# Ledger of designs, part 81: VHH binders against Flagellar brake protein YcgR (ycgR)

Target 1, 263 residues: Flagellar brake protein YcgR (ycgR), of Thauera aminoaromatica (c4kar8)
Amino acid sequence: MAELSTPSPASPAPLDGGRGDELEKFTLRGARQILQLLQDLITHRGLITAHTGGGHSFMTAVLKVDEERGRVVLDPSPDPQANRRALAAPRLTCVTQLDGIRIQFPLVGLGEGQDKGRPALFAPLPAEMLRLQRREFYRLQVPLAHELSCLLKAEDLARKPVEVSARVIDIGAGGVAVVVPTGAAEFVIGGTLPACRLALPDGEPIELDLEVRNLNRQTQRNGTEQLRVGLRFAALPRAADTRIQRYIFKTERALNAKARGGL
Key: E = the ipSAE of ESMFold2; O = the ipSAE of OpenDDE; V2 = 0.75 times the mean of E and O plus 0.25 times the DockQ between their complexes.

## First folded at step 7 (VHH)

Design E41 (from D29 with G53P; framework vhh_7pa5_2; at its last look DockQ between E and O 0.01; V2 from the best seeds 0.00; counts 0 for: pae O 9.1 > 2, placed apart)
Fold by OpenDDE, second read of step 8:
Structure E41 (fold): chain B 263 residues (1-263), chain A 121 residues (1-121)
Amino acid sequence: as target 1 above (263 residues)
Amino acid sequence: QVQLVESGGGMVQPGGSLRLSCAASGFTFSSYAMSWVRRAPGKGPEWVSTISPYGGSTSYADSVKGRFTISRDNAKNTLYLQMNSLKPEDTALYYCARDLDYWESGTFDIWGQGTQVTVSS
């Protein structure tokens, strides 16, 4: 009976450093806030995936917050090997969800011991905790095979209206990232692009207004420069939102199935 | 409906072994610490053992330490108690209980109906 090694969920990709400023808005650094959030995890019995590196993780929970000693108490794994890996790891990345909000926090300096005669893992309180509302921050990397595109209504340098067909590289509930050739149009951060058209595989394009949120120049391996444009949905009809969410969900499911060796 | 159902009790000779099971339903089993409590005839309830939500931490009463082993299978929503080297003093109705706080003693909010363990020559 081959123990179907449940593929260890891929270590959450390190949040790409470039999103640093946006992530700061969602990062708790205050001691009181951190303590409160940890208490909320206890109260709501949040289950935590602790990543130890190398593709390994174990399930745990915050059992106690020891404010006096400045430490968090975690449920050890029933697997001694997992605990050994955890203790050997320079850093744990803890991931959980409360009320639909993804919470991520690092733990450094993990130790084992006993509290009231019971085995436990101990770590100093995290210096920071990230709270990400899935709805706003989850971005699906669009498979190349899907060929999602967005027709952007923009202006050129002469302020002449131009239409640019842009490839969608990621999509979330709040917006899309697209790539355009350098010089195809002029984009201004905070500017609105009205009456754009997002093409999804499941039907007619969605007409929507987009707000430019970020601009990043990228050089491809072939030396070609392209502009990555982060766009927020400025006004999205409810029906369109549903379609986008459905697409994201369906695609994620398919990707996960594929990753699990499912054809 | 939230429910705990114990099984595996019976009659055994001194020195014998039993394995109790408790099937949980109606709640997220892996989110809760679980405990075994026993009640002997004419005696009050006695705490036996507790296990943390993921099973990495366990505790035992001194009276059963080294003889009993608490475990859980979260995939099956089942709590276990392996009882070895049973003594007549272990004769009791054994209850499974949901523990609201693993570190703070004795807050149980849900109980099973119990399973009878009788140790007699």
Scores: ipSAE 0.474, ipTM 0.798, lowest interface PAE 1.2, mean pLDDT 88
Fold by ESMFold2-Fast, scan of step 7:
Structure E41 (fold): chain B 263 residues (1-263), chain A 121 residues (1-121)
Amino acid sequence: as target 1 above (263 residues)
Amino acid sequence: QVQLVESGGGMVQPGGSLRLSCAASGFTFSSYAMSWVRRAPGKGPEWVSTISPYGGSTSYADSVKGRFTISRDNAKNTLYLQMNSLKPEDTALYYCARDLDYWESGTFDIWGQGTQVTVSS
């Protein structure tokens, strides 16, 4: 399973608000970051689906950011009914995509008027914008033939250091999932495993600090239990990040070539 | 690949009407503001009208306000100009243009070949 199941970045459907805690790390709240992202949407002419509630939406674009008045200018709908629904809504949920990155933000206090004689919809700058990079939620299922492993530096039940060689079952830009025999070591959610070693093909093992994110017990077909451990890269040097991303890209490309060729 | 093709021009009497069309291809039409620009014989280009990417905002030159209506059909990649109450002064070659900046003086990067409108008795 992926760490977070998300719709396509191109999907117009808004992400569930009940998942806000999981999306917090992808939420921008800095005024400079918000302004820059809105300018990026203008520069790249991002198609925006604005949801007005009750299953209604309309297509729009950010036409301008008025920094002095602290507001965004949106293209109104040519459908007067859509504009009336938007103005009556307590909140617009705006969904767009920029180069495969999902962007979602609320607009509250929508009004209509003119800027330099041009009809427009106006709203205060959003206080937050979600920028969800698909890659951070993408998990490559590691081919068994790669025999990818991670040497974990953990503690046993008596808090004595132990080393556990764990099989890597999936890998993403933000972390790995591994399997270990139940009882091989003690794992605490939020705990850090320092100086672990990730063995990738084509090079020396990468030394990484890993944070325990989740624990799932799995029962094998013969009745034995294994522990699946989700691990986040806590302190990732740029060189290590580059090697991991290169492995993911090369492996995806090879798997896609096999699927495409049918061989 | 990228092109704009105008049509619908012709000869009409003063007070008559014409509807111009512009077929766009080779780019994401709905991402751009679009404009109509005209050029009368011996004169430079004059901006006529602009429409925002999704068609909710329009603007017009003072000389055509109340007489011309710009519209677009993004599903068909087509821009329109409905011209009513035509005057001899409206005689010009009419160009469809892709507008890079709806909020500034228009910066146009792609133009059609133009369609001739002649208003005479």
Scores: ipSAE 0.099, ipTM 0.608, lowest interface PAE 6.7, mean pLDDT 82
Fold by ESMFold2, look of step 9:
Structure E41 (fold): chain B 263 residues (1-263), chain A 121 residues (1-121)
Amino acid sequence: as target 1 above (263 residues)
Amino acid sequence: QVQLVESGGGMVQPGGSLRLSCAASGFTFSSYAMSWVRRAPGKGPEWVSTISPYGGSTSYADSVKGRFTISRDNAKNTLYLQMNSLKPEDTALYYCARDLDYWESGTFDIWGQGTQVTVSS
């Protein structure tokens, strides 16, 4: 009895949550660049998870690129059931990582065969590959014209509930930084602010729990003092993450218009 | 430190069986195809068998087909060679080798010290 393949922690699940237009900047379509990236996966021994649909996957490797016939050659699974699912699937979604960069590509028309007396799986070269550079430390500086705000449900010095509308000055995948008037509320590093509301331009406010990570006093040019509060998302639902990423992407695109005018 | 260490060799009578093991360390074992190569006294190296990185593809020299079985356990970083129906001509020093190009076998960059297999009465 064949056993199912064991998933690898180095090859996470496919990126199915966003629409393809948000990923266009990261999509590689040049035939020579695709061949080079596949060759790099062979050379660096990339660990590939091949997803067949229905939550099933198996581990594989690109064994060879047959440029003359326009095909990739994959390591079959030792589990015959995994191979049958792969051959029956309308497409195989391959996910891997190379030097911290997430790589994803579809293979269609997968076939089974033998080359040089050795069993293998074959597919035409992909027409495109996703190459996603992670920006884990990136924080977008929010343009003042956007007037992004976050309603904080905090406490004053006497531990009485207060609500503070705070301007968001930067935003990233893991949190926001806001400014509030000094004395508007008591903030403690490590403290949790439950049920805060983050207002984005494209919809209704998002309800979030926030954790205070840092506090910095700053003096404005007019002499008034404000408190910069660094806040981490305690838990971020997928829908909220999608909206935040959409905001960041659209704003970056607009801010980068001069830098991209020649492309 | 990258190492391959073979074990399981010894003396065995014709028709007997022996299982060789190769312990790998210092590299991502599941990223590489692996081969067994043997060297009989006074002869050059002879390729015996190759297994793909995840084990879905195996190949054998004609002289051992049907008698030898290559396998791997990627969770234990170990390569195996099950040798059945042994003949005196199987007497050799057996090496495991890391295979840089599974499909164009014969490009080996790392070898073990080998384990001796002697088939005689």
Scores: ipSAE 0.013, ipTM 0.572, lowest interface PAE 8.9, mean pLDDT 81
ESMFold2 (binder alone), look of step 9: mean pLDDT 85; pTM 0.856
OpenDDE, look of step 9: ipSAE 0.011; ipTM 0.257

Design E99 (framework vhh_7pa5_2)
Fold by OpenDDE, second read of step 8:
Structure E99 (fold): chain B 263 residues (1-263), chain A 120 residues (1-120)
Amino acid sequence: as target 1 above (263 residues)
Amino acid sequence: QVQLVESGGGMVQPGGSLRLSCAASGFTFSSYAMSWVRRAPGKGPEWVSTISGYGGSTSYADSVKGRFTISRDNAKNTLYLQMNSLKPEDTALYYCARDLDYWESTFDIWGQGTQVTVSS
């Protein structure tokens, strides 16, 4: 009887430190905003996955916000071991969703006790809460078989116009990441690349303006250096947005089906 | 359709045990606190026990504390009440109820009840 190893829920990938500036606009730090969001979680009965570290988590909910004491009240786990892990953890990472928006927040200083005679977990109010709209942050890893490309209109070191065909490695509603050979063009963070062409499998290329958001040099296994360029859609026609979203959705569905053994 | 269906009631002798079940349907069971309430003949409703959505928090009336245990299986959408050391005073119709507010005990959905009779 082969014990079907329930796949360990993938630890939420650490938010790559390089996205710090981009995440700031989605981070709530105002006390009033935090309180309101916590109250909204209560009102909507938001279920929370609380990560305790080491690949362990438990399901909980915000039961109450105690403004007077500056604390949040959580539903403890029915598993005493989970509660012990939570209490021993230096930080609890809470993840939930409200109205399709991913919410993430840390809790530090977790304690156990009773509220009105009922067992509860207590923590100080979070100092910050991250609201991530899936639409903006989700990036589809583009299958190699799809061979998505983006024709970049850039400049070389001499400021001469050059066209670079770049492979798209990931795509989201807000932009693409591409790889180019090192030295193919000069990119400036914050710079705009006008009249680029994104090639999707479903039809004619999409003409769009791109803004350079990040640059990362990558060394391939063969020792060849490549430049990864993160690009934001600066101006995207509505029709193009729809096409991109459709592609992402279709591809995700196919990948998920394959992962489930259906394909 | 939102529904609660109680089962497991019956007749037992004093000192006996029963386990009640409540099957929930039509809503996200784990999102709600659940409660047991009982009504004895000629008496008003009496709160018995409450359990939070994920079952980590429980509370009991003083009259049943130490004898009754509330639990839930969210995978089965089922609420339970283990009743031990039953007394004639525990004779009542036992209701399962959905609680909208774990702290204030606001019930919006009720089952039809299951009869528990404790008699020699």
Scores: ipSAE 0.311, ipTM 0.731, lowest interface PAE 1.9, mean pLDDT 88
Fold by ESMFold2-Fast, scan of step 7:
Structure E99 (fold): chain B 263 residues (1-263), chain A 120 residues (1-120)
Amino acid sequence: as target 1 above (263 residues)
Amino acid sequence: QVQLVESGGGMVQPGGSLRLSCAASGFTFSSYAMSWVRRAPGKGPEWVSTISGYGGSTSYADSVKGRFTISRDNAKNTLYLQMNSLKPEDTALYYCARDLDYWESTFDIWGQGTQVTVSS
């Protein structure tokens, strides 16, 4: 029997706990970092999938962080059975995402009660939180010294044509990520930017059509807002593909050689 | 500031219809893909449908294809889900979500959800 398959989106799901040391570099253990991340989840109304084991899970959210009592307050499920399973579980594995970054943390010692007269679940603050980018497809992080840019043909907020020279921060076989100042142009997920020009260190700029795949707003340390735009190569001529792959390979080789003993 | 508010849920009999709405505020609505995600009792979250920023592209889960229609009114900052031929299996809390990525579910802002109950 032939079946039509719908692509499965990358929904939050528990990570394989057997990765060990690979995850340590993405693990937050500082109390201030944990508190800030939980507060960010509250501010952005991050929905959390809480896994209770045995294939069971429910959706919740962090309602508040009670620093005085060292605990987090969670929204109970409207399903009483889910709440009973959660309370009986020795541990919850909580999975969510914030700005495209996967966040996972354990909660142990779940209890129930009330917060300001409303039903709530309580747990001690987690000792650790995992912060891992959900998209782990290989992308070369472009060295700042290369000053890679892409000239984007876009529209401003008034729908007027505008050209924006954007800094390329990463590049892969399927696309690039660029950064632009907030307000420099309007970007619409699914929109096409025709005849953009990608400047590699060697040779003429590559003319190509780009599709906006994702948007991520970032506030820099100096308070300046910037927008990270993920752009997919809508169609890539063989010659352009070859040049991009050559750049990636050459840059990886140079970075690897520098890391292994020389300069 | 940034907020999504769902409405339109309720109780219906099998074969009935409901239209869900999601009012967005605090961001440039037309710049983002928008999605509907549901959580049925005792199950994990299930992606239902996504619409691109301009509304030119839509996608649906196999379980709802042909029965549900996602749409948006960018002038009113509102997302819709028209649900026809409802089944008991469609009983769930339905969430409106801002989607940062059209091909992969990358949700950063959610509504509080609206309950849909289809009687057995």
Scores: ipSAE 0.079, ipTM 0.634, lowest interface PAE 5.7, mean pLDDT 80

Design F18 (from C60 with E105D; framework vhh_7n9e_1; at its last look DockQ between E and O 0.28; V2 from the best seeds 0.00; counts 0 for: pae E 4.5 > 2)
Fold by ESMFold2-Fast, scan of step 7:
Structure F18 (fold): chain B 263 residues (1-263), chain A 119 residues (1-119)
Amino acid sequence: as target 1 above (263 residues)
Amino acid sequence: DVQLVESGGGLVQAGGSLRLSCAASGFTFSSYAMYWGRQAPGKGREWVSGISSGGGSTAYASSVKGRFTISRDNAKNTLYLQMNNLKPEDTALYYCAKQDWESGDFPYWGQGTQVTVSS
């Protein structure tokens, strides 16, 4: 189960070290490429999950790139303990996404300072950045207007069968990520959800078996907890694969057309 | 302070059985999915089994399905792995792991318990 030892590309979790050799071809080491990618993260306001080790992480963002001093400026955590852990860590592993592409990079030598009179974290520019642009790792962020859903067949806390309508937040060739309210059903990584129904536009729901690959608990700004469930297509019929690929292609093309149209 | 202490490993003949235990402390055990993984010498870490927080869902690696049974006792803060019809290829250090809601995965915290299956 090499698959289960590697987090979903849409997951904030870092990739396993055992994949290092396979990932070399996706690693950027050119100074100009690294600077451009960091600038793209700033432009798109990309949220970064920074892992400090020991299972600890915090949300940050690149505020600016100081090319003259060869360093990046990061938004500190509102949690002082998270900042102390980060400063004490020998290395931060930063994970983010840009247009469905997984981006991961290390930061070494983190320091604390001020930017325009406000607290900031800074580190030397990374010597390398992973930009994982493989077809199988591509994830389309599903537009809210599409109201894409998947009816999950699972068990609740009382071990009774339950059907949960989950909102699909991203979709790729290998699976979907969905959001459900915390407590709606029980999930475990590696668990199989049989005969689920994925509702795509332009046709009947697709019946398919899903395998749980990732489980993130997220607290909304209103205090409500949601569970993000990463799901792999366990056995995908050719007709279903064709429909999913067509949906991804059409949606990506429409989003590109909107971007070029000035939206 | 999160602690996971594995026990119950040992030397057993092929076809035999062992029951592993993981004693958990330092967190609300009943709020987390729990997992068993293993690592044989010279090999990477392999996921073996998982159980949801309330025990309503379980999962097994294909290599152990039908032979191993995962269970938990939330009142005792203990995770179990019943291992039947053991094979030489099951020889490994077995780790107990806790779901990490932030990373979405299960980094291992335990020191492990050694299982050796002789032919």
Scores: ipSAE 0.677, ipTM 0.913, lowest interface PAE 1.4, mean pLDDT 84
Fold by ESMFold2, look of step 8:
Structure F18 (fold): chain B 263 residues (1-263), chain A 119 residues (1-119)
Amino acid sequence: as target 1 above (263 residues)
Amino acid sequence: DVQLVESGGGLVQAGGSLRLSCAASGFTFSSYAMYWGRQAPGKGREWVSGISSGGGSTAYASSVKGRFTISRDNAKNTLYLQMNNLKPEDTALYYCAKQDWESGDFPYWGQGTQVTVSS
């Protein structure tokens, strides 16, 4: 007997743990950082979706942090069954937003009790919190005259190694966006391209590993189809990071100087 | 309409193997990268693996790399997932998904096929 379902998300889903490598830079583990983030949620009265398992969740909020006892205090559900599921669950996965930034954290060891004479849920402070702060990542739009390129080491349709020279259209501390002709190589989101070469205008190209994050097909006015590939730096040596930051800074200063020259 | 129909799930003991299939229709299958995801009871969707439109590139979640193999047959409009050395942690509803090139999101996925791995 086949199972049947319709495609739809019922509620916001937690980010999976299998992508932990790509999320590590957004993960807070410092006690003071965790306390400050929890306090920010309290101050902004952030509404939290707490996932209890079995496709069940309930809405809650962090009411306070009890630093003396090392625990958080949560608002219980008005639905007694949701509270029973939460107390029986081996963990809660809490998901919320703060100023458009996704926040996620686990709570284990949930218990019930009273806070100022009102029912409340309690848990030890989380050991980590995810704060996906993507709004603050700067991306320099690469001037066309620089002809910045990245040599991608990918595979073709026959799984044969191929090198593709891709034009870099933007660059930041965490990655680049490039364009390639459609069909030049085979790409998949999540794929890793080892030992690619980023050609900056000074020095030798930088060897670095890239991870495919986004793929968009674009048809240009002349009918030519191109693929925009968003790439993350998977393992960026410190010297390479310094060179990239220096390029970004110098290019931005040069662009600002040109803008002033018109005045 | 885009239709994705998974099959091949079942109950298997730890260390065993299963092969999942996803039959696709309503779009040009060979033009799209295809993906497997899974959702354990009470958990969010987890990306499992992906394969490029021509099959030239594959990617895997760290938790399944080396144990699972994604493949496709563009002549049959079918996506596959060979799962070896299964663990209880692999217990989930497995679904295939198609990317929406314009949004970059994955709005199309199948009904799913249940995989249950017992100790």
Scores: ipSAE 0.204, ipTM 0.713, lowest interface PAE 4.5, mean pLDDT 80
Fold by OpenDDE, look of step 8:
Structure F18 (fold): chain B 263 residues (1-263), chain A 119 residues (1-119)
Amino acid sequence: as target 1 above (263 residues)
Amino acid sequence: DVQLVESGGGLVQAGGSLRLSCAASGFTFSSYAMYWGRQAPGKGREWVSGISSGGGSTAYASSVKGRFTISRDNAKNTLYLQMNNLKPEDTALYYCAKQDWESGDFPYWGQGTQVTVSS
């Protein structure tokens, strides 16, 4: 009876045709690769969010990889209830980040014990680890002084068409991240925003189609909530691509010059 | 605690229809976009469809576009997936999922409901 390994909830690949095969590109199944990645997590003291199901999670870390016994050692929660939930869970979903790359892996068969006289959690080595590089492309942090904006064509909660002027916070060859006021428009990952307008400092706005790739809530220093929307360029004309690349290059050069004391 | 409970799966012949439901609790359902994913035997998890918090915006995988329809009833805290013209390749465990907006991750999903399409 092949135990149906419950798929680790990978961040939704863009609903756009990314074949289930794309996730496979980011899935490590090699024993050596898995061991190396776990070792890297140890070296970097990466904090891991361990999800036990039912909306419960706790913070942990990989303390040790025991290759001989084929197990991983985790730091237990200071909350005994969290540890009980973890032990009772049929599967632990571990999520972390290393060098800006999201890592997700399942642990099955969690047990408790002691490592060097300290309480620890133990699990067999994961059969697979998902390494999701969120950003295929380098993204430039847009200087505030440039006041880049993107006019988004979306719908509001009443399904009324709205245009939202969003501040661009980062830009790359593949897309932009923007911030919008909470409630300004409705978004869904994989959704298309047609005929948007990206405003660059060097000329007329660029009309382009955008695909929603990510949504995050951000709280500003003043306590105001904003929505960060990661957007992919769905159809970028060549001329627009050239302009975007030129802007990125020029801006990077200027920032580097300033950092060197030249400006 | 976030809870998602999928139902409505079953065995159906090719060309048939099913309607899946996902009952949500433990969070303000109307404030979040919701998604359907699936996992076929021996394959990775894939996204099927998404719907915005108010239901005004929808997204579909290319493989299901024109056949599947996502909807929601915020008053009932329920997500739906109408699946028409089902194909053997649609055979999978179907999951309802919610995004965590702080992390951007999808840590929330149910146990799933099995859909089997017989040729």
Scores: ipSAE 0.818, ipTM 0.953, lowest interface PAE 0.5, mean pLDDT 88
ESMFold2 (binder alone), look of step 8: mean pLDDT 84; pTM 0.844

